# Designs tried in a protein design chat: VHH binders against o26223. Part 65

Target 1, 191 residues: o26223
Amino acid sequence: MKLLWTSQHIKVTVHIDGKVSKMDVLEAIKTRRSIRKYQDREVPEELIDKILDAAMCGPSAVDERPWHFIVVRNREMLEKIPEVHPYGAMVKDAPVAIIVCCDSSLEKIPGFWVQDCSIASQNILLAAHSLGLGAVWTGVYPLEDRVEGIRRLFSIPEHVIPFSVIPLGYPAENPGTRDLFDPDRIHLEKW
Key: E = the ipSAE of ESMFold2; O = the ipSAE of OpenDDE; V2 = 0.75 times the mean of E and O plus 0.25 times the DockQ between their complexes.

## First folded at step 3 (VHH)

Design n51 (framework vhh_8pnl_2)
Fold by ESMFold2-Fast, scan of step 3:
Structure n51 (fold): chain B 191 residues (1-191), chain A 124 residues (1-124)
Amino acid sequence: as target 1 above (191 residues)
Amino acid sequence: QGQLVESGGGLVQPGGSLRLSCADAGRIFSTYAMAWYRQAPGKERELVARIYSGGSTNYADFVKGRFTISRDNAKSTLYLQMNSLKPEDTAMYYCARTDYSEGWYLSDTGMDYWGQGTRVTVSA
């Protein structure tokens, strides 16, 4: 299905789980977990719009901003993703998924679109978490079988490269926060 | 940590078979990937086989066709069926559990929990 998006601001406050969600940036980064189990509950279009706005605000090599996004809500289409993505079984159970793509015609410097799309993917995960949603990054690029499978499934043209599939929804699991800080990985002034 | 207990090791002749077991004292959660590693004398620890939550498996080239990894969630037990054993398979075998929830590629990063190991000796 054709989805029309216009460049406009959201004018009203969105409530999350019946309440306004507040989370600072460090808290969002430290407490974000990959979520693969979702409530049987629709994600409002307003929240998806906020997430995509955040995705497009990342830094980009030479400001090329090559990202394009496919928003998938159709259950039949979500159910077909695991057929082309071996580790995407949870996608069929999500209310919505975002496919992050690179339009190679927008690339100004060779190869950096991978970093650009990684930044957009991480921003989607953080924005979703800050809004009370759960999401997970399932890798597509650089695995050619997954790239071509997703391309065919969603009629993606040859000059566009699917990078990641990110299912999201209201979380139905609550994994604990991980403490991964390792001071031995910090070197002062020399290796 | 220390919730994984390996068993089934022993002395076996070349061409023989052994079945290793790894009991999770609590339970094996469907969201965890499980793996078998081994460490031969004088060598570093290396991956032998991994089984993901969805049932997909990955094997080191040196054991493909000879070893089979499986799990029984009802019994909270991971298995390694080892056939056509060779002297080169002599090692301490370790069960490992990882929280794959932050992995986004084919292989997960690191292992969260390790067992104490079970010794396998293949000798005439």
Scores: ipSAE 0.017, ipTM 0.333, lowest interface PAE 6.7, mean pLDDT 81

Design n52 (framework vhh_8pnl_2)
Fold by ESMFold2-Fast, scan of step 3:
Order: C-alpha cells, then structure tokens, then sequence
Structure n52 (fold): chain B 191 residues (1-191), chain A 124 residues (1-124)
C-alpha cells in the first residue's frame, strides 16, 4: 500500500509587500532545489535582510559565529565571478549574490568555522526558498584558486576567508522535488 | 490480511497483570514496526510502546519498568505484558502496524493498520 504522508508542521509566516506566505520547515527542507535560472526581477532588500537574519541564527562551535556576508548587486561585479569561479556561470544572470565569509579573528576553536559557515550557507538556501526565491550553493573553500580569486575580486582582507558564493533570485525554472530517503543508510544501535 | 485483532483484555485488580495479544490474521509482519496505543474515556489516544523491525523498543514514561512489548514473527503476533497495573492504566488498548520502509516513524498517522481494540479495566 502506498503511504499517504502527513507532517507535524512548524508554522512560518512571512509578510512580503503586504502578502502573507506560509511554508513549513519540513516542507522547505524537502522541496528546496538548486536554482540556476532567475527571472529578470530585483530582490527587495527586506528579503535579503530576512535571509541574512536566518543565516546568523545557525548554531556555531562555542557560539563563535565567525561569519560575515558580502551582498553583491553590482552587475559588473556579478559578471566577474565566473572568471574566478569555474562553476559560477549562473551568478552573472542572478540579480544578487551573497558571499559567505569567515572572519578568522572571531574563531574560538580551530577548524570549526568550516562547519559554522556550512550551516549559515544552508540557512541562506532554506530561507530563500521559504520566501519564494531560488538559490544555489557554489563552493569556494577549500579550493585555493577560488579562495584567492574571490578574495582579490572583492578586496577581502587576509584574515577573512571566502567560503561560498550563493546567487539568488526569483526562480525561472521549476525542478520537481526528489525522494531521497534511503533506509540502507540508517543503522539501528550499531553499524 | 490487513486486519489486526487484539485480545487479552479484561478486569483486573490494582497490582495485577495482563498479557495483551495482537494477531494480524496471518500476514507476514517481520519488517513492520508495531505499536500499542491506548485511549482512556474522555482522553486522546496515546502511545504506550513501539517495537521496530530491528527489535528496538520504545516505551512511554508512564509504563517504563512495568510493561514489556514483544513479537513472535513466526506466529505473526505482537504482545504487551502488563505488570503492576494501576487504575490509571484503564483504557481501550489498540494495536498498530506500519511498513518500516515507508518512513512511518515520522508520524503516528504513518501506521497503516489498526485493530479494533481490547478493553482493560483496573479496579477493585
């Protein structure tokens, strides 16, 4: 028998330009897809602010919160990202991108900033999706050429490490959701 | 098949014991998770105990140390051994079953099959 799924929903309500949008946390996680095609529409600053607020709410090792964010809207700068990031071609077509960085001066426990910035990056993707936007994670760290390329392009100081570049916008593609649950990856009590 | 039948309920004095049985009318359920729920008069249905396909068990705090869930896959039967019964245990007891591969752990409504219940009354 094919099971009908119902979820215990955590209500998320967002007010956007007088409109109310609702998306359950589990729905956001399960339906989020990488979006690489964007509408020719500006993303309001209010939505970027909400996304960055969500990014900073992630857990971090010893509450070090080492993240800094660069918001890029300048078309000429967005068009230069593919020159230093080989898989970032879609960034030039996005209305905005967020660069997630680690300020190493805020690091309390060596090495955990990578996990902290990964969590912040995922929160950006989920928050964008919950607000009706599409986004994609493009990796920077630990690829030395990309780290140095992004650093030079955005005048990032030596003590700050660019971690990821996340272009976002209103989606111009609609990939279906995936069924990724694999019980063979779950071990009860022991391996 | 697809029908669960509970038995073993009855009237018992405080401190007494009962063994509930749940038969699946001959279906194979070795890969299914099974559970016992109960519903007291005027209250919502609540989970008493679960047993997963791998044999792991989970108990509600109010029955830990007193109740034991077990299964006999060869007989297609689920059991609930109830010891040190209290008046607060008075309820209709229901058996439930769900296919482990369907991820039904995420919701109580993920159990595909339910029995009609067996009544347990604990009173002097």
Amino acid sequence: as target 1 above (191 residues)
Amino acid sequence: QGQLVESGGGLVQPGGSLRLSCADAGRIFSTYAMAWYRQAPGKERELVARIYSGGSTNYADFVKGRFTISRDNAKSTLYLQMNSLKPEDTAMYYCAAGDYTESFYLTDSGFDYWGQGTRVTVSA
Scores: ipSAE 0.000, ipTM 0.074, lowest interface PAE 21.1, mean pLDDT 81

Design n53 (framework vhh_8pnl_2; at its last look DockQ between E and O 0.02; V2 from the best seeds 0.00; counts 0 for: pae O 13.2 > 2, unsure alone 59.4 < 65, placed apart)
Fold by ESMFold2, look of step 4:
Structure n53 (fold): chain B 191 residues (1-191), chain A 123 residues (1-123)
Amino acid sequence: as target 1 above (191 residues)
Amino acid sequence: QGQLVESGGGLVQPGGSLRLSCADAGFTFSDNAMAWYRQAPGKERELVARISSGGSTNYADFVKGRFTISRDNAKSTLYLQMNSLKPEDTAMYYCAASDEYSETWLSSPTDYWGQGTRVTVSA
């Protein structure tokens, strides 16, 4: 058994029984925040691989797994995203972005791909956070002008639907933790 | 919609205290996250502190426990209690409301800013 200690931008990693343990899952869910400012620092390919592995671990309708991912590191391409996605302005400042897409030819049950890609997108956010990165989900689908703009920019075919653009990097801001639990949203047995 | 009006700035000696206030009569104050920003001469505007509509707070690292943000939704007011002031805190201070520092994945179309109040901490 080996214990690997990491810097502040990669959390303490513990290797026990063949698993990597970095952060309790409830802690990750409760402390993850949308990060829109990033350090001028590259994100290693290893971390992107881990994030995409996590993205693909989500459930999907009848196990259809309709998701595809475009990893964007090219500076010129990142700088063009705000031209077609005005609320994605922070993307140009990120070292990398992931575009979550649906390949509609993989759909087994029509109409559930949005849930499938939402699950993958949230897993990307959580995995990035657990690895010491910050990320934000910028909405593309169902806004037609954003969908077509991103499709055109990245040469995405018509049977593939861009769902979200997720810029990520080492965070340059700290929004803090929130306490959002609202017991009035909980209904026992009936409404 | 409303107008944000900051007050409470002024000249203070190092180590002193000031309490900034930000008032809004727009009737939507309780719906928005609120924040204080500052801008020193020749520098970019930077976040000082934020508070969600539900009261959760966070602070820039340079605050180091010296400032406290709070809100009173019944009075439609935002506060910044500034203690142990240093010359480097000299800046124009602005309050703001937006969902920019929220967990939105679809940004709202508007941000609201106050006119600012000047804080000067003399060396």
Scores: ipSAE 0.207, ipTM 0.646, lowest interface PAE 2.5, mean pLDDT 83
Fold by OpenDDE, look of step 4:
Structure n53 (fold): chain B 191 residues (1-191), chain A 123 residues (1-123)
Amino acid sequence: as target 1 above (191 residues)
Amino acid sequence: QGQLVESGGGLVQPGGSLRLSCADAGFTFSDNAMAWYRQAPGKERELVARISSGGSTNYADFVKGRFTISRDNAKSTLYLQMNSLKPEDTAMYYCAASDEYSETWLSSPTDYWGQGTRVTVSA
């Protein structure tokens, strides 16, 4: 038996054991927002593990799986990221950040790694949201100054390319949801 | 890591009242959704009431207006005023804290629980 609670802002479905139903994939996609403010609260390692697991479940070109992940919790390192990433100010306020990287030596087809790492990055955002965390995708590649800055800061080898920095934490803001559906962007059969 | 501590449980007669308290010693209390759960002997744990960080409340169907959940952010304390108690309300009552910005806020691994306080309603 499921119980449904309705409020002005929140709809909650609970099972007999009092647990709320998990967020379905469409809901996760539709309700996800970039979160740039975080609570002073640590993120459990178990959640990071689940997020990273999700990050590795996406497809990749010819199954090349070129991605690597740097998990950063050190406060000093988090505070240094904004020095090399001008739009990464929020990283210093996050309890943890994930840096998504590509190992070029794992590429089977040149150039598809950008798609692969994008899929991994998006899965991180969706997984974080579904678990009650807030996150934001801060782009590193293809801006060379950011790429080199992050590379030096984290001693990343030359054959490895930092792609994105994703701070995560319990959200201290709620920007609400938005509807971005645009039928004018849909073309049938041809342009 | 934070600790939730419940108090106020006890033995009461049918029709009686109790006020439960939950002290939050380590969480960002004001930013969290809070809830009361209960577990009767031989039954599964069930949600009783929820209150958002902003003060919005929800109640289980069996509450029927008998219970009121409230919070004092200055004291980092959650309350449950229970009136018109019935024998069926006999249970261990638990306090929980969760992130309210997720639809999975009451089932997420990010939830934290107290040790519970026992409520017994008997003639």
Scores: ipSAE 0.000, ipTM 0.244, lowest interface PAE 13.2, mean pLDDT 86
Fold by ESMFold2-Fast, scan of step 3:
Structure n53 (fold): chain B 191 residues (1-191), chain A 123 residues (1-123)
Amino acid sequence: as target 1 above (191 residues)
Amino acid sequence: QGQLVESGGGLVQPGGSLRLSCADAGFTFSDNAMAWYRQAPGKERELVARISSGGSTNYADFVKGRFTISRDNAKSTLYLQMNSLKPEDTAMYYCAASDEYSETWLSSPTDYWGQGTRVTVSA
């Protein structure tokens, strides 16, 4: 079947219920929190499209952009993720998860795909937050047991490496913002 | 990093009051949900009160109206004000920090526990 993704035309966050939210980049970065509890509410495909568009806009080493994404909505598949990821219990309760993968055939410079997929993962978290959703990054690579478990579960070929599993949904928890600024970690001119 | 130390326990008569404190020298106190648990000898540890990072509170039915949980993020200190104490409140009281709001991407959130402070309500 041929899948056509809708292109982005606006830079304003629009909810499917007709609400418009504006959150500047600094506010989004400072207020984003890991969300592990989700409402029993479907996430519209339009919002997933916007999140994945944002994920692909990150900087990439030598512009290799090796990321591929698996969108998982099937309840039985989501319920199996905790069996292969010991800290992924919350995934079974999420309406959707995105698996960030590296297609090694797209790699132009060895090893930098890890940074590329990290950037894509963080963009997913920020985009989800800006759209009124909550998400959490659950680590897969470089833990061999998690990599092979996820690969087996989703029929991922050997030249593709699962990097992270990111469940997301409408948040059912509201953690406060963090105040982590530490001026002692800033050095002027020299160490 | 992140050691919890309880204080303020002691011997009090029925109907009396005590204020427990829990100090956390940790860098992330304001991010953690905090709770007070208690455990009498031979019984399971039970939740007394919980406070979110944002200040929302939750109490066990057996302390509602008598105990008040509060936090001071600037001092990295958690409090439990205990009024109208009963003999049944006699226990070791433990401070817990819930890493439930942790930004870890590698592992699940974990709870951190203090050493406990003893509360005895007896004539």
Scores: ipSAE 0.328, ipTM 0.738, lowest interface PAE 1.8, mean pLDDT 85
ESMFold2 (binder alone), look of step 4: mean pLDDT 74; pTM 0.754

Design n54 (framework vhh_8pnl_2; at its last look DockQ between E and O 0.08; V2 from the best seeds 0.00; counts 0 for: pae E 14.0 > 2, unsure alone 61.7 < 65, placed apart)
Fold by OpenDDE, look of step 4:
Structure n54 (fold): chain B 191 residues (1-191), chain A 123 residues (1-123)
Amino acid sequence: as target 1 above (191 residues)
Amino acid sequence: QGQLVESGGGLVQPGGSLRLSCADAGFTFSDNAMAWYRQAPGKERELVARISSGGSTNYADFVKGRFTISRDNAKSTLYLQMNSLKPEDTAMYYCATGSEYYESFLTSEPDYWGQGTRVTVSA
């Protein structure tokens, strides 16, 4: 692991030769941040495979596993995503993006697919972080314009619902840590 | 409808006050640095104030001491309290989200912009 300073004096952690220090699950959760700046560096397919494996390890309602994943590396397609996803500007700068989708034909209980795909999306973020990559969750569902935009762009069939777009890359920023703990949100026994 | 929606603009007399709000429809609000920009007629857009996800703030020299940027993560809302307004503060005010680094707001485009809210300071 090397620390590099950009011209903007941004501290960036760079992983050399794909070697990443392992972090435990709590560390991954606590230190994960949305990363929207990426190095001009390709992400090995092996890392994407590990991330997708993690994405499929989450629970789902009655084990329905409704998720599908589109892995996008084509530069032209990445550059088109911001046109239909206003909050996806960083996608054009990422070497790869994962689009998480739901196949409605796999849904067993109505409505739980949102939870299922959320879990998958979060696992992608955590796995990416643990592997020395940066990622950000850009929501597609339930905003109709984004759903239809992504659907059209990637020729997604009608029974499949795009849920999130997650660009990934080696991080070119370090946002630091956050304290999100709020004891006022904890209730003992009763509200 | 944009993900960022500004409100609170209007007509006010010199020396008056306004409070701008920016609602973020996204679900990563707490991850994001936020900023206010403004653009006066015939002028370039300029940074007014920035707040990190951790709550650190930066202000442009021209507004420092008169304006306060704040955020409510529970409400996914950004605020700009503007006091002692001057005619030269007349502009379209925009909400933006972007990098945690202050320099990124100065040298790079934010990830997303609102549609803006108009502030007019006139006697």
Scores: ipSAE 0.008, ipTM 0.308, lowest interface PAE 8.5, mean pLDDT 86
Fold by ESMFold2-Fast, scan of step 3:
Structure n54 (fold): chain B 191 residues (1-191), chain A 123 residues (1-123)
Amino acid sequence: as target 1 above (191 residues)
Amino acid sequence: QGQLVESGGGLVQPGGSLRLSCADAGFTFSDNAMAWYRQAPGKERELVARISSGGSTNYADFVKGRFTISRDNAKSTLYLQMNSLKPEDTAMYYCATGSEYYESFLTSEPDYWGQGTRVTVSA
């Protein structure tokens, strides 16, 4: 047992409770918000591992599961993302980002990898939220300039396609919850 | 396109007034914060005024007391009333949408920029 000095107290034991989120699925979906402001605080690797585990559990066309993930913690690399992504300014202030990629060699049915990677991206956002983190999906594919910019920056091979960049961290903002239910968009029995 | 369309710019003498309008064809105008930005020749685009979906306003120091931002949610139209105009106000004026807390995965605030409307203040 080591005594760890932190800003306010001595930690005799740090037990990172891999806590089972008590948030139900509907609550997680309804209360998740895009978070673009982060505390200056590291995200433990074990939480990233849990998020990526959840990302890989989504449904996939013909169960092809073509997703690969790049975890970026290097400050210099995070600071370069806004140079190739015009709406990625917040990434430079995040402690970590996940780049969702498609390995096209794993594709079994043409075109559905976009849906597969969308599902993985949303699962990252929901899992992050359930673990007390905030995140935002910044879109890459199908914008050719963003795809090639991210590819060059992270040495991504030609058969792998960067799909999204998701910065995440402990939230430094609380936008609150929206009620977006619109019954006019629901059609019974037919259009 | 759902493009913002600015109008009302023109040439005025110092001390004059103009009213800019921005029409939004979007379905969610009432849910979004709206803003006016300007870009003078050789300068960066800068925020002039912002109005929340609930009507709270914020102004850049250089226009406080002279400009008034307002919105008409029924008409999906944003306005900028500009009084006591100065040569320094000469710029292209842009309308932008953007929720204070929006959920776009493609863009960050602002969501949309208009084509702009030119304001020239000269003797």
Scores: ipSAE 0.320, ipTM 0.716, lowest interface PAE 1.7, mean pLDDT 84
Fold by ESMFold2, look of step 4:
Structure n54 (fold): chain B 191 residues (1-191), chain A 123 residues (1-123)
Amino acid sequence: as target 1 above (191 residues)
Amino acid sequence: QGQLVESGGGLVQPGGSLRLSCADAGFTFSDNAMAWYRQAPGKERELVARISSGGSTNYADFVKGRFTISRDNAKSTLYLQMNSLKPEDTAMYYCATGSEYYESFLTSEPDYWGQGTRVTVSA
């Protein structure tokens, strides 16, 4: 993989049927759904670059930015993920997956890497959605068998912790929107 | 979280159908992943099907499209529609639940199990 440097103020545009489009952030948050069925269609490298740029824009504890990403396109490797990650069955059907990892040598405050990598993972989901892709976050950490399996499969060193596996592609399903707002979850001033 | 109670098991001939139900008397059914497991005599308990709180399903390879897992959150009930039953499907079938983490079980195994319902497919 070749890494390219990009600016922080790039407006993202997507061409769909010859038209430029963009999605409001609240719309993206409200309409994003986990997508587990994908078209037999490649995801261009430039879209993956935009998604990873977005992933790295998240805040982190004292700006430690402990995340690393493994981009997996190899069919044989994608097919092996379900062998070590039982809930990752849809990965075999995805054109690409992103593994979010923590490099513990970059931690400045122990233990906050989970929040940091969670933020990066959610940004991947939102960015993919805004670009017309579908994705799903499959959990690896803290399930030790999954952590060890993914580490072994991708030759991840002991100080690097695989956190999540996120398959993505052009969606082949539309689960629809949900109304999840629950006022009983809101507490004013105290519990 | 309450008690899981399976029902709908019984004796059936090969090629027949059964519908298993699992009632959850707890009030957090809709927030948990649910699963069906089975255990044949002398074998380890194995996953049959799993359904996330959001309705996403996963099936063991041996199901081969014959079984369908579903849930009715309003009734706090989990279902397993079993079609084209074979003698190899003879087992105790257990309903199970556990916390989700990123649409997966937090652990590799469910937290709570029902008592099971027996399915016998006569040769």
Scores: ipSAE 0.000, ipTM 0.174, lowest interface PAE 14.0, mean pLDDT 83
ESMFold2 (binder alone), look of step 4: mean pLDDT 77; pTM 0.795

Design n55 (framework vhh_8pnl_2; at its last look DockQ between E and O 0.22; V2 from the best seeds 0.00; counts 0 for: pae E 7.0 > 2, unsure alone 61.2 < 65, placed apart)
Fold by OpenDDE, look of step 4:
Structure n55 (fold): chain B 191 residues (1-191), chain A 123 residues (1-123)
Amino acid sequence: as target 1 above (191 residues)
Amino acid sequence: QGQLVESGGGLVQPGGSLRLSCADAGSIFSSYAMAWYRQAPGKERELVARITSGGSTNYADFVKGRFTISRDNAKSTLYLQMNSLKPEDTAMYYCAAEDHYESWYTDLSGDYWGQGTRVTVSA
C-alpha cells in the first residue's frame, strides 16, 4: 500500500506495507528524512533483519567492525529512553528502536569506531527508508550524560559505548525533502 | 501533517512584555524540537530560542534571560514569554518544528514553519 504525502512542493510516495521499495541508491539518499512520528503498527522482524544486515555492510577501519546492536521492542524500555535522552521523545511512540554500540575491545585503531558506527547508523536510516519505514538518528555519543543514561538503562558493559538510538516505524508524517547542495563546499583540485 | 499558527504579536512600549503562542493543528508537535525565530526588517532570520522534544532549552545570546520558551504537549502549543522588550526586538517572529540531529549551536532549518506574528517595540 502506498501513501501519498504532500509537503511543501514535493510529493513523496511512502510504502507502508514493508515490501521492497524500487527506489535506487541516489533516490534513497536524497529523499531520506528524519521521521519522528510513527503509525500504530508493528515492524516485522524480517525488516529489522534486513536493516541490521545493511548496518553491517558498511566499511570499517581495517575491517574492525566494532559495532553491536541492541534491538528494543519492550514498551517499558522504550518509554524510559526519553528520560535519559532529551531528543528522544519519539522513541516512546516507536514500535522498535535500535541502539548502535561500539565494543572497544574490537578496535584495531583507536578512534575510528566513531566513523564505523556512524556508517552503520546511516545505513540503518537508508535501509529503513528504502523498506518504507521511517527512522531518526538520536545521538548518544559523545554526550556523557546520554552515554551513561543509556548504559545504565540497558546494562551495557563499560567497554561497550552506546553511540546512537534509532527509533523505527512506519511513517506517520512527511516533512518533505531538502535541497542541501551547496556549490561553495566544492573545491576543484585545491582549496 | 502539522500546521503551525503563531499569535500574540503586537505593539508594545520599551520595557513591556508579550507572550507569543504557536499552535500545531496537526499531530507532530510532541515529537519535534520547537524553536522561535525572528526576522527584523533588512536582516536575516535568526534563532531566538529552542526547546527539545524532551524540554531542554537553549537561547540566543541577545535574549539574556528576558525570554522564556516553553511547550505544552497536551495542547500542542509552543510559547515565548518576552519581557523587558527593546526596540531592537522588533521583528516578525516565526515558530518552527526542527529536524535536528544533535546541536544547540547551529541554526537549523525548520521542517515546518508558521506564517509569523509581528512584534513591534516602540515608544
Scores: ipSAE 0.026, ipTM 0.535, lowest interface PAE 3.7, mean pLDDT 87
Fold by ESMFold2-Fast, scan of step 3:
Structure n55 (fold): chain B 191 residues (1-191), chain A 123 residues (1-123)
Amino acid sequence: as target 1 above (191 residues)
Amino acid sequence: QGQLVESGGGLVQPGGSLRLSCADAGSIFSSYAMAWYRQAPGKERELVARITSGGSTNYADFVKGRFTISRDNAKSTLYLQMNSLKPEDTAMYYCAAEDHYESWYTDLSGDYWGQGTRVTVSA
């Protein structure tokens, strides 16, 4: 916290302690892990804004960009997510979650919104990781019970489809990196 | 929740060999990093060796060149080949499954530990 003088007006600048890790794109992709344990720390609004900016920069079919996002910080709402998502137990312990949705009214070509929202979800995970946060993609679509449960819980209208719930926070675990390169899955010139 | 079962411990003379096994009755084995830890009398539990799901290995300095960790994903079994055993290798040996798999569909969480198997190196 600093106080500054300008034009006889006192301005207060608040600095939030935290480390922003900058990494190249390849390292971000290779070192990102699903994080399901979070520190009891608030995630600044500015970091959520950066993550959502990154989410909206993904490619989409015919540039339809059908994604909408719900940012959930209310603890009572986060605590209710495990009631409608059988594998969302960790969400109640996160300081914030992002629900990725498709607004079907923005769809220009049928069916490709699934790929569009997948890209947005992965960009959220990568952006969070690059900013020193941890996150995990908990799947909603195409599981009808999860879709309707999340829709009802967050008052999502019929023309909007919840795709994923992504809790995020400062990580309280470090699972390490994985070695997944498999050259047998690479075919030269033809199958 | 995993069901890790360890075997292969016993009494050996210095310079002897043992092969430890850790069997997983569930489906977590192939996606998890697996590790061997040991706890000597009066000491804290320490890492001996780790192997990733892809087969990359890491060893504690005190066992390099003597112990080999390996996995058989088809049999869901982790091994520790222990050669040139020394009295200071005497400990309870534990296997552990760690590292959450990358799944948006299911929740696979937690550290899974075996019950331990006793290794005694004495003349």
Scores: ipSAE 0.335, ipTM 0.711, lowest interface PAE 1.6, mean pLDDT 84
Fold by ESMFold2, look of step 4:
Structure n55 (fold): chain B 191 residues (1-191), chain A 123 residues (1-123)
Amino acid sequence: as target 1 above (191 residues)
Amino acid sequence: QGQLVESGGGLVQPGGSLRLSCADAGSIFSSYAMAWYRQAPGKERELVARITSGGSTNYADFVKGRFTISRDNAKSTLYLQMNSLKPEDTAMYYCAAEDHYESWYTDLSGDYWGQGTRVTVSA
């Protein structure tokens, strides 16, 4: 019997050395907010790499991993996104955006790619938050005009489906925390 | 969150014009879709016009080109220019910030409303 095996929780324990995130997973989930205002401050490529690594750690249907990511830093391209995504106005103010896409040629089970790309998208939000960044998920799929607009703007081939656009940067706002727990949404044993 | 304050209502003759304003002292006006709603006595609140943070507009059918919604994000102010007013336009007019129109998977504090400004179009 070892003390380590008896007392520790996998993935909840953080190292004191500062090489691992100080934010536990439940805190990250509870405190993450959609951030739509960003500092005029570059996001280092190293942080984007960590975020994309986290995005790819999610489960997928039969491990199909259908996701692809477009990293957009070009100012002119960021400024054009609101022309095809009217609810993505904050994207033009972000130092960087990540477009989450599905490559349908990687699907092993048709139709589950939406869940797969949703998992990757949420991991991007949580990872960004844990690194001191703010982000927001702007929806593309299943809205046909947005899908077609983003596909044209970024030369995305027809077998690849843009799913979400996620602008991110160092936050220039603090929306505060929310307590959204609602016991009426919980059903024990039956509806 | 912010505090929305409407102004510009009043009494006007049929065929007249009014310009409503809605100012927000909050920090995130430019991130919200903004809308004007109205509520006549005994009626449900109904959409008049909506404008996204990027400037895309949508109008209720009864507007028929008589009203124009606009916004000035630098001044955190929403406007409704109302022309060719009719007695049927008599109502309380409310400014609203609507977060579900700015991001599909949003966690803003939800929609919020101003106190309203009264528009009366006399017979």
Scores: ipSAE 0.014, ipTM 0.324, lowest interface PAE 7.0, mean pLDDT 83
ESMFold2 (binder alone), look of step 4: mean pLDDT 76; pTM 0.769

